# VH-VL binders against Uncharacterized protein AF_1119: the designs that were tried, part 21

Target 1, 118 residues: Uncharacterized protein AF_1119, of Archaeoglobus fulgidus (o29146)
Amino acid sequence: VYFSMKGNIDVIEDAISVSPASFSIDIAKGAHYVKEVKVKNSGGEAEIYFEDIVEGPDKSAIDVSFHTESGESISSSNKLRLPAGTADSPSETVIHVHIDVDDDAPTGSYAIYIHAKQ
Key: E = the ipSAE of ESMFold2; O = the ipSAE of OpenDDE; V2 = 0.75 times the mean of E and O plus 0.25 times the DockQ between their complexes.

## First folded at step 19 (VH-VL; framework fv_indenebart)

Design x5 (from r1 with heavy chain S31N K98R, light chain W104Y; at its last look DockQ between E and O 0.74; V2 from the best seeds 0.65)
Fold by ESMFold2, look of step 19:
Structure x5 (fold): chain C 118 residues (1-118), chain A 123 residues (1-123), chain B 115 residues (1-115)
Amino acid sequence: as target 1 above (118 residues)
Amino acid sequence: EVQLLESGGGLVQPGGSLRLSCAASGFTFNNYAMSWVRQAPGKGLEWVSSIRDSGGKTYYADSVKGRFTISRDNSKNTLYLQMNSLRAEDTAVYYCARVGYKYSGSRWGMDVWGQGTTVTVSS
Amino acid sequence: QAVLTQPASLSASPGASASLTCTLRSGINVGDYRIYWYQQKPGSPPQYLLRYKSDSDKQQGSGVPSRFSGSKDASANAGILLISGLQSEDEADYYCMIWHSSAYVFGGGTKLTVL
């Protein structure tokens, strides 16, 4: 079993982009994955959080959570602040996406999409 | 010193309601999923409910679905369990417990337990 | 059939070893699961002892003596808690637990008597 990545960019109104915005996992039961994701902001200061969408044989077997580089949880009640940037010099903020796979997860391919929201 | 302190237990009639609280201290509450686990007198442990560190995902044992609601207030470092439509079989000591892996969801087991609060549903 | 089955009681002598089993029902495989173990003494809350999935994926609880260890018996489809060098303070109830079908599931518990 090996991990492979397919990259998409999720854009929230033209100023904010997330890269990568999705990735695919050929699942290992009980595994824990940590993925680095960059958030760029070419507009004014913003606060965001994230939602995940899981596709695969059993989406309930996958738990996704979002954290700052320092480990603080990001949620609708504890949003990530994005510094202001410009088109020529966007601000960059790194987050960590934690992915836990249930011990009894069905075998198969899973795709995880992340969406930034305000 | 990591501490969990439950409160809100007591004696209630069948069909009644109680709200349990769990005050957390000595760790970054916001980074941990939390659970409620109960134990009827003379019986084994039974998991009741869990909630993700952000509060955005909840899990319930089949025996309590639709009657109990887990919640948390991360600004107050407090976990809650709202228990409605109580039955005699809900009589137990209720433990608050921390899920044992920082920065993760609810599936890493419990590493810290409170002293429990007693709920008695009778007469 | 219960998801996890533990014998109701077990006794062993001081200084001996006790091997506590946690058997998974047919249809699920012990090899897939992290098995969590808890100790509970009368009047006290449970305490986390350790978890075991494999020799490269295991964890001892804080302050838990190394004479407590986890393993698996694949042929019996069981998790094992081994307590070596039994002491009187090891007399307690012991529970296994797994995360299964989006739920924590406890075994029924084993009362260990040291006599």
Scores: ipSAE 0.516, ipTM 0.841, lowest interface PAE 1.9, mean pLDDT 88
Fold by OpenDDE, look of step 19:
Structure x5 (fold): chain C 118 residues (1-118), chain A 123 residues (1-123), chain B 115 residues (1-115)
Amino acid sequence: as target 1 above (118 residues)
Amino acid sequence: EVQLLESGGGLVQPGGSLRLSCAASGFTFNNYAMSWVRQAPGKGLEWVSSIRDSGGKTYYADSVKGRFTISRDNSKNTLYLQMNSLRAEDTAVYYCARVGYKYSGSRWGMDVWGQGTTVTVSS
Amino acid sequence: QAVLTQPASLSASPGASASLTCTLRSGINVGDYRIYWYQQKPGSPPQYLLRYKSDSDKQQGSGVPSRFSGSKDASANAGILLISGLQSEDEADYYCMIWHSSAYVFGGGTKLTVL
């Protein structure tokens, strides 16, 4: 499991993991991307939300949001419920990470890091 | 049918406050960013503010920064614009509009507009 | 100085074609941007017409006739709204819009008169 060395993002617990926790993309200007991310829980039932860190030429040119498979927004005010699991049989929940790129976003490689918070 | 209905407009004195509302129906409100756009009498369109679907990110025109606050209540399918320290130049018809790309931020175009509500700032 | 510049007015005859321009400020490449077009008739709110970034990246608004189309003139650094087979009902104000520097920017609008 990869965690960013930057930012003040608190990892909930070791029982919860995000995969992938980060990804690098060569963006197209004005593009909208959707990435599937799996959240595994090897512990008790939990409610979480996500924070992102964007690295690249212009962080403000990238907008990241998190949604359930049904399309509901995930935030600190509307947390994602994770079923309980065990180390041998972790629960898996799929979320959709939506990425919007400004039309005039500077070219280059961007990295997005995702962290789960309670 | 997709519909947006503004309310809360009226006559206020300079320095006063007003709160606009926009009731949304016919679509999944919490999946769309929303915007306010105004039009002064006989003038063109001016973007005022936008808020993304979750309400976690807001944008403002320089002309209203520090005075206006955009917010939303997704449980009520309602968009708001709190306007403080109103000035004569804020006089306009205020439209609420849907950002026409599901799950997007506030960077796509508006595809649905309300009928507008009139705000008049005068002594 | 304005990010988007539109001619104040344009006139054309019924059945003719009208070409409305939206010129981007120098230093801003029109090829990068999706340009959104809106129609507004007196006493009515704006109506979304279409967006155009390229021939492979464009969208027509719901119920908008095919005689409305978007394009670009790279040499002029401008977006273009073309209205073919002009009808009297097309008389209206037309606005272009882009997302730029974390803000929506509208052109000043063009009043189209159908003679």
Scores: ipSAE 0.732, ipTM 0.893, lowest interface PAE 0.6, mean pLDDT 93
ESMFold2 (binder alone), look of step 19: mean pLDDT 93; pTM 0.947

Design x6 (from r1 with heavy chain S31N K57R, light chain W104Y; at its last look DockQ between E and O 0.69; V2 from the best seeds 0.67)
Fold by OpenDDE, look of step 19:
Structure x6 (fold): chain C 118 residues (1-118), chain A 123 residues (1-123), chain B 115 residues (1-115)
Amino acid sequence: as target 1 above (118 residues)
Amino acid sequence: EVQLLESGGGLVQPGGSLRLSCAASGFTFNNYAMSWVRQAPGKGLEWVSSIRDSGGRTYYADSVKGRFTISRDNSKNTLYLQMNSLRAEDTAVYYCAKVGYKYSGSRWGMDVWGQGTTVTVSS
Amino acid sequence: QAVLTQPASLSASPGASASLTCTLRSGINVGDYRIYWYQQKPGSPPQYLLRYKSDSDKQQGSGVPSRFSGSKDASANAGILLISGLQSEDEADYYCMIWHSSAYVFGGGTKLTVL
């Protein structure tokens, strides 16, 4: 089970893990980044969405969103369906984390923490 | 071809309400943020509101905060603007516009505009 | 006080070059911002022309002639829209725009007259 460093995390199931659960970036102003994240499920079928915590000089300068490989947005109103898996053979689902940076974002290192919710 | 078609404009009295719609076609609507921009008669462009692709994040100009609400129905490829407590200074042509960067938030510029719908607030 | 300032009007002859400026308020560095340019003709909605942040970060709108180009003047803290080989059809209002402080901000627009 992966947890964000800060914030209230509603752990859905010990069988679900996100990798990486966090990452740091040295941003470029006005940039758009895409990070690939894998979601493993060692339990029954589940529907989840994601929340992010941004740490850095200016949180409001960073916009994080979650999408399927096909481009569909993942949210509380449009959850991601995870196939069932086992401890020995977990299912893997790939998502894309899109990150937008404001043109005037303060320079520095930013950390993004991701956790799954049901 | 990308198309945006606004509707719902009309004449209303001060303090009244109006709901604008924007029907989108020719692109994957739910992958793009959308915006409303207005233009008063003989004046320049003024941004009104934006909403990201999922509808989970919205932005408003200070001049309309607390009075206007932007929303979208991705299943209908439609953008909305609920306008309450309308004032004379809200009189304008209202354009819906598509953000030009896929999967982006509302911080990228518009690349396609509708023909606009006219809102007139007068006694 | 305005974030973006544009001259109210500009005139140029056919075949000449027109340089439209978009000056950013003091304290806001033009080098940081991606500047968007729009053209609006009477009775029509605005049309996207191009965006320019740097020579390595720019985009031309679909169907927009190459005679439209973007640049910056750091000394003036301004974005520039250059129209080369000016044609009568280029007579229009031109607006610049940036994303700033969680809002889209437009310049006041420049009326370009082709004499």
Scores: ipSAE 0.761, ipTM 0.898, lowest interface PAE 0.6, mean pLDDT 94
Fold by ESMFold2, look of step 19:
Structure x6 (fold): chain C 118 residues (1-118), chain A 123 residues (1-123), chain B 115 residues (1-115)
Amino acid sequence: as target 1 above (118 residues)
Amino acid sequence: EVQLLESGGGLVQPGGSLRLSCAASGFTFNNYAMSWVRQAPGKGLEWVSSIRDSGGRTYYADSVKGRFTISRDNSKNTLYLQMNSLRAEDTAVYYCAKVGYKYSGSRWGMDVWGQGTTVTVSS
Amino acid sequence: QAVLTQPASLSASPGASASLTCTLRSGINVGDYRIYWYQQKPGSPPQYLLRYKSDSDKQQGSGVPSRFSGSKDASANAGILLISGLQSEDEADYYCMIWHSSAYVFGGGTKLTVL
């Protein structure tokens, strides 16, 4: 049994971009996956967090969370600080997206999308 | 050494409220999901609630949904359980427990348990 | 019907082996689940023993002797905790647990008596 997420790159209206903004991976029932996502900032210092949207046979069987490269959780109450950058020299920050799949997750196709929020 | 110390139990009348606390030490609290599990006198274990390492996602047993609220303060290494509308069937020892897989959701089982705090709901 | 069923009691002799079962209800398959096992002695909190999904996906709890092991009986739809070389201190209540439908679910527990 496996779970697939589709990859995508969103262009955010502001100076901040997230790549990939969605993704696909090989997922098995009861697995824990870690995916690297890069955040670029072409503007002044900012604080952001992320939200996910899961599509598939049972979205409740998938748990997604966002962490700094060192493992600190990113949430609306503990936002990620992005250093300032410019259009020609954007700052870059790496995050990790952790994905847990329930042991009883129904087989089928799942897609995970992430959205940066301020 | 990982240590979990529960407090806030006591005697309360039906319909009352209590707030349980669990002080954590000896590990990086912020990296792990946490759970509450209870045990009524002479009975087996019953899971009550779990909360993700970030505090953003919570889970509740059907028996407590709408009455109990799990929360955490990662700056104080403390887990909480706010219990409202208490009933006689809530009488139990309440254990704080740590999930045993770093950066994961609640689903990876509990590996360290506290000594428990006793809640008695009686008129 | 209960998600997990354990016998209420089991007796075995010192030095022998005990095989504790944790049967999943019809409609769910033991092969999909990690089965967690806990030991509880009177007056004490539960202690984590081990988890088992397969020989390539298992974990012994910290400080838990290797004479405790997990397995599965697929034909019985059951997780199994095997305790070999039984000692008097193994007399305890034993609980199995799984994560099912976004909830931790415990079995009813088995009281193991070492005679």
Scores: ipSAE 0.553, ipTM 0.843, lowest interface PAE 1.6, mean pLDDT 88
ESMFold2 (binder alone), look of step 19: mean pLDDT 93; pTM 0.954

## First folded at step 20 (VH-VL; framework fv_indenebart)

Design y1 (from x3 with heavy chain S106P; at its last read DockQ between E and O 0.90; V2 from the best seeds 0.77)
Fold by ESMFold2, look of step 20:
Structure y1 (fold): chain C 118 residues (1-118), chain A 123 residues (1-123), chain B 115 residues (1-115)
Amino acid sequence: as target 1 above (118 residues)
Amino acid sequence: EVQLLESGGGLVQPGGSLRLSCAASGFTFNNYAMSWVRQAPGKGLEWVSSIRDSGGKTWYADSVKGRFTISRDNSKNTLYLQMNSLRAEDTAVYYCAKVGYKYSGPRWAMDVWGQGTTVTVSS
Amino acid sequence: QAVLTQPASLSASPGASASLTCTLRSGINVGDYRIYWYQQKPGSPPQYLLRYKSDSDKQQGSGVPSRFSGSKDASANAGILLISGLQSEDEADYYCMIWHSSAYVFGGGTKLTVL
């Protein structure tokens, strides 16, 4: 059984953008997905973390977490450092977004949005 | 060798508090979710609480919500369970368990268990 | 109504096979779940045996002999732990477990006696 996500929104905080800022995937019950997301910084050096918003029939059935490319967790207590960049040459940092779907996740449309925070 | 060592159990009166600890070694503690599971004398297993690898998200059994707090200190490789407002039904051996999937929360096998620490709540 | 139901006890002969059931309550479907199995001997913590969702989504626990296997009986809405070639050391309590409603849920356990 699969889920379909609706919507695609960029989440922007000052000079920082996340691409993609949302996902549309066919989610199987009990699946674990890893998605690559690029974080661009056209401003000064920053430290950030991420929060997710899940929309759908049971938001608690989806667990989203954020990790560096090497697997280290990103959180408000272990933030991701973004190198400085410029508008013409933004710095780029890749993160991995882990998505766990509960075995009993109800059928329906789900949307996952990512918000960068400082 | 992966090892989990629980401590902090004891005898306590109803309404009292205890804090359990679980010292972890032999694996990268920060990469794995952790759980507490309890077993009352002569009874089966009951999941109590889990915490994800970062410590940023926690899960609780309905029977302990609002009374128990799971936490971890990744710099000390230690898992904790703060138990408040204890009841007789909380009497059990409390096991620390490692969730056996990297970079994830609970929902996977608890693949390594400690020896347990005993909590007795009685008047 | 318990989420998971296991028979309290089961007896089987050495060398035979034992089929331990873990029945999900009405309203939830065994086909959706990974079924996790644990063995516990007296005075010891539980040990992870295996999980089973399907033949393409299963895992044997570290050091667990291949004579332990998982399956499902869809018509009974049950997970199955099969132990073939029973040995006296297989005498233990066996628990099933699922992740349900954002919680780990254990069955009540089955005491397996090898006689």
Scores: ipSAE 0.587, ipTM 0.851, lowest interface PAE 1.6, mean pLDDT 89
Fold by OpenDDE, last read:
Structure y1 (fold): chain C 118 residues (1-118), chain A 123 residues (1-123), chain B 115 residues (1-115)
Amino acid sequence: as target 1 above (118 residues)
Amino acid sequence: EVQLLESGGGLVQPGGSLRLSCAASGFTFNNYAMSWVRQAPGKGLEWVSSIRDSGGKTWYADSVKGRFTISRDNSKNTLYLQMNSLRAEDTAVYYCAKVGYKYSGPRWAMDVWGQGTTVTVSS
Amino acid sequence: QAVLTQPASLSASPGASASLTCTLRSGINVGDYRIYWYQQKPGSPPQYLLRYKSDSDKQQGSGVPSRFSGSKDASANAGILLISGLQSEDEADYYCMIWHSSAYVFGGGTKLTVL
């Protein structure tokens, strides 16, 4: 049995964008999912991290984390370094959004709202 | 070989404090959630606390909330448990354990355990 | 009342099969959960044995003999650890565990005696 999860990612900085900015996945109890996201920077070198807000029948049943492609954790204490880029040649950095669904997660519609911060 | 080595146990008076450490080796420490589990003398296993690989999220058993703090230093491959306001019922062997799913939070098996460190709370 | 209930003790003869049960309290469905099993011998830390959610979602711990297997009894709302070809070294305490309500929950443990 699967149920739905929507993801939304926004960035405050004008020079930084993410792709995709939103996603939808069917999730199951007890599963682990990885969503690949590309972070583009058309400005100067920057450091960012991500914060998430989970909504749904039981937000505590969902755990979200962020990692580099190589597997390094991204957090406020270990920010992601984005190389400098230009509008014509933006830098691209791949991150992985890891999503854990607990065994006892109630079925329903879930949403994760992700914010990139400096 | 994955190894976990606990330290910091000892004898403390009720109301006292103690900080446990767990030195990890043989795996990419910063990619795994970690846990503390304790076992009172002659009793069963009781989960104490867990922490995400990044250290950004923590979980606690109700019996220790507000008194214990789990933390980690990924640069030192070390897990910590700060125990304050200790009680007699906190007397136990405290085990450090690795959660056995890379990049995931606690909910998976604790697949590797240390030998444990003994905490005795007595007046 | 307890989330997980295990019999306090169980005895079996060498060569026989031992079936250890881990009963979930009413209101929570065993079918939803991965059941984890641990073996603990005196003076030693627990050792991870295996996990079982379903036949398509199970894992054997490293170095754990195939004579250890997990299953479920839906009618009893219980996880089952089966030890076939029981050996003297299998005498130990066995604990089941689940992740429930954002917490690890252990059963009370079963002392298995090999006669």
Scores: ipSAE 0.908, ipTM 0.957, lowest interface PAE 0.5, mean pLDDT 96
ESMFold2 (binder alone), look of step 20: mean pLDDT 95; pTM 0.963
OpenDDE, look of step 20: ipSAE 0.864; ipTM 0.930
ESMFold2, fold request of step 21: ipSAE 0.586, 0.500, 0.494; ipTM 0.879, 0.837, 0.841
ESMFold2 (binder alone), fold request of step 21: mean pLDDT 95, 95, 95; pTM 0.965, 0.964, 0.964
OpenDDE, fold request of step 21: ipSAE 0.903, 0.906, 0.854; ipTM 0.946, 0.949, 0.925
ESMFold2, last read: ipSAE 0.556, 0.500, 0.534; ipTM 0.875, 0.843, 0.868
ESMFold2 (binder alone), last read: mean pLDDT 95, 95, 95; pTM 0.965, 0.964, 0.963
OpenDDE, last read: ipSAE 0.897, 0.874; ipTM 0.956, 0.950

Design y2 (from x3 with heavy chain N31S S106P; at its last fold request DockQ between E and O 0.81; V2 from the best seeds 0.74)
Fold by OpenDDE, fold request of step 21:
Structure y2 (fold): chain C 118 residues (1-118), chain A 123 residues (1-123), chain B 115 residues (1-115)
Amino acid sequence: as target 1 above (118 residues)
Amino acid sequence: EVQLLESGGGLVQPGGSLRLSCAASGFTFNSYAMSWVRQAPGKGLEWVSSIRDSGGKTWYADSVKGRFTISRDNSKNTLYLQMNSLRAEDTAVYYCAKVGYKYSGPRWAMDVWGQGTTVTVSS
Amino acid sequence: QAVLTQPASLSASPGASASLTCTLRSGINVGDYRIYWYQQKPGSPPQYLLRYKSDSDKQQGSGVPSRFSGSKDASANAGILLISGLQSEDEADYYCMIWHSSAYVFGGGTKLTVL
């Protein structure tokens, strides 16, 4: 079982970028994974949340959530505040992606794609 | 100490509505998924619904889908269960329960339970 | 047909050991699942006892005596709650639970009588 990061794909939406924007997992049933993700902001202060897309044998068996380093949940109703930055000096915020795998999850490789939204 | 206190139970006619509340204290409410579990008189436990810590995802038992809505207000440390189109078979003690794995959704133990609130659906 | 099946009742003497079974439906492998156990006494809410998936993946509930332990019987496709040194206070209903098909599923419960 491993949590593999396939390259450093930066998804840029306006002045905000997320890295990595995707990862692949060979899951273990009932596992809980935590992955660090960096959010860069080259613009003014912003509030964002994340959406995930799961691909694999059974995406319903995978639950993805987003939290700050301090443990605060990030969602559309509780957005992450990003400090202002510039193109030359972007701000960087670290978040944790929590991934729950159900006990009855079909084995195989799963891909998780992350998208930041304002 | 972790504490959960349910309220809002009562007597309601079939087809009626009721809203349950659960006041949480003694833990970081917004870091834990929450659940409702019910128990009909003299019967076993039946899971009703769960909601993740952020409130961004919900789960429902087939028996209540389309009729019940779970929600939470993390600023108030409160869990809710809106029950519509109530049926006689919904009669039960409704327990609020904390999921015992921080930053995770349901799947883990419901490690703390309230004392429950009674819902009676009868004509 | 039920996902989890528990005997309706079980009796044992004080000081003895009791094994409560939670049988999973055929086609569902007990080895895949964390099985959670709860104790409920009359007029009280359920109390979390423990979880068991394997010897390397188990947890005891807070304040739960060590005489409560979890295991599995693969041949029976069942989770087992072991209560050693039975005491009168152990008389209660016991429920097993799993997370299956995106839902919590409870067994029907076993009423344990301590004679």
Scores: ipSAE 0.888, ipTM 0.944, lowest interface PAE 0.4, mean pLDDT 95
Fold by ESMFold2, look of step 20:
Structure y2 (fold): chain C 118 residues (1-118), chain A 123 residues (1-123), chain B 115 residues (1-115)
Amino acid sequence: as target 1 above (118 residues)
Amino acid sequence: EVQLLESGGGLVQPGGSLRLSCAASGFTFNSYAMSWVRQAPGKGLEWVSSIRDSGGKTWYADSVKGRFTISRDNSKNTLYLQMNSLRAEDTAVYYCAKVGYKYSGPRWAMDVWGQGTTVTVSS
Amino acid sequence: QAVLTQPASLSASPGASASLTCTLRSGINVGDYRIYWYQQKPGSPPQYLLRYKSDSDKQQGSGVPSRFSGSKDASANAGILLISGLQSEDEADYYCMIWHSSAYVFGGGTKLTVL
């Protein structure tokens, strides 16, 4: 009936971190989920975007997208600007990860791997 | 008031090309997925293509895949359909439609439709 | 077999009710799907009416009268659009739609005549 999905957000940049770095969701067919993620920057000003990899019985049945808190899409052509910060006082920027599940998604375990890129 | 206005239809020969445009107003265009749906004369509705709010992901009906390209310019609030290698079977009224769920892809109602633009493909 | 099947036509009297069916093919279950309904009058684009998955997961389109409602008949594997209190202006083509295999799929449409 329900199945589970886990997500991991991998940030390769030294000065940039996320909270939470992972999440788990019990998914339902046809559902739309939103996960709030805080992006911290302890270095100079940066621009980033996100890529996802979906694993599961049918990866095309899951659609992942990335948005600012105000709803603006984040992509390689519309990157998220991160203000400069320091190790003691990192800047913080909130994003939303939207996850759509098709009505006919096959039952099974799904995983989402998210990579922050610069 | 949400409005969608299609343009760019016309008469073309088989193998020809056309680009359709859809001007959007009255809503935050870059927050919604968009679709093209066509209707051949005297026939039912046939979905053609959809595009995510960001423009980063697209979906196509099998009948048009490889020939049609959906795109959007969020700075101009405009949806496009590039149609190449046109066939007589592509003759239809083409409707632009808004997907009525914010920050999501297709799979939801197409809640607002334009008036359509007519494409005729004939020798 | 088509993914969605609708009867080609249906007639009903003013003031009566019409029950329009949208049957899913064997191998897929109506219980999984949101069923979307559209009305199209001659010379006009389609208009979104409503969607129905369950009583806790449904939506009436903007400005659509409450005499339009959705339901399902699980035994028939079908979505149902009920139009009660039929008015002459309800004479139109009605399409059902689902999202299936990463595609929007429409039924063939039902022409409703109000006699």
Scores: ipSAE 0.658, ipTM 0.888, lowest interface PAE 1.2, mean pLDDT 91
ESMFold2 (binder alone), look of step 20: mean pLDDT 95; pTM 0.964
OpenDDE, look of step 20: ipSAE 0.841; ipTM 0.921
ESMFold2, fold request of step 21: ipSAE 0.537, 0.482, 0.508; ipTM 0.862, 0.833, 0.851
ESMFold2 (binder alone), fold request of step 21: mean pLDDT 95, 95, 95; pTM 0.964, 0.964, 0.964
OpenDDE, fold request of step 21: ipSAE 0.885, 0.827; ipTM 0.943, 0.922

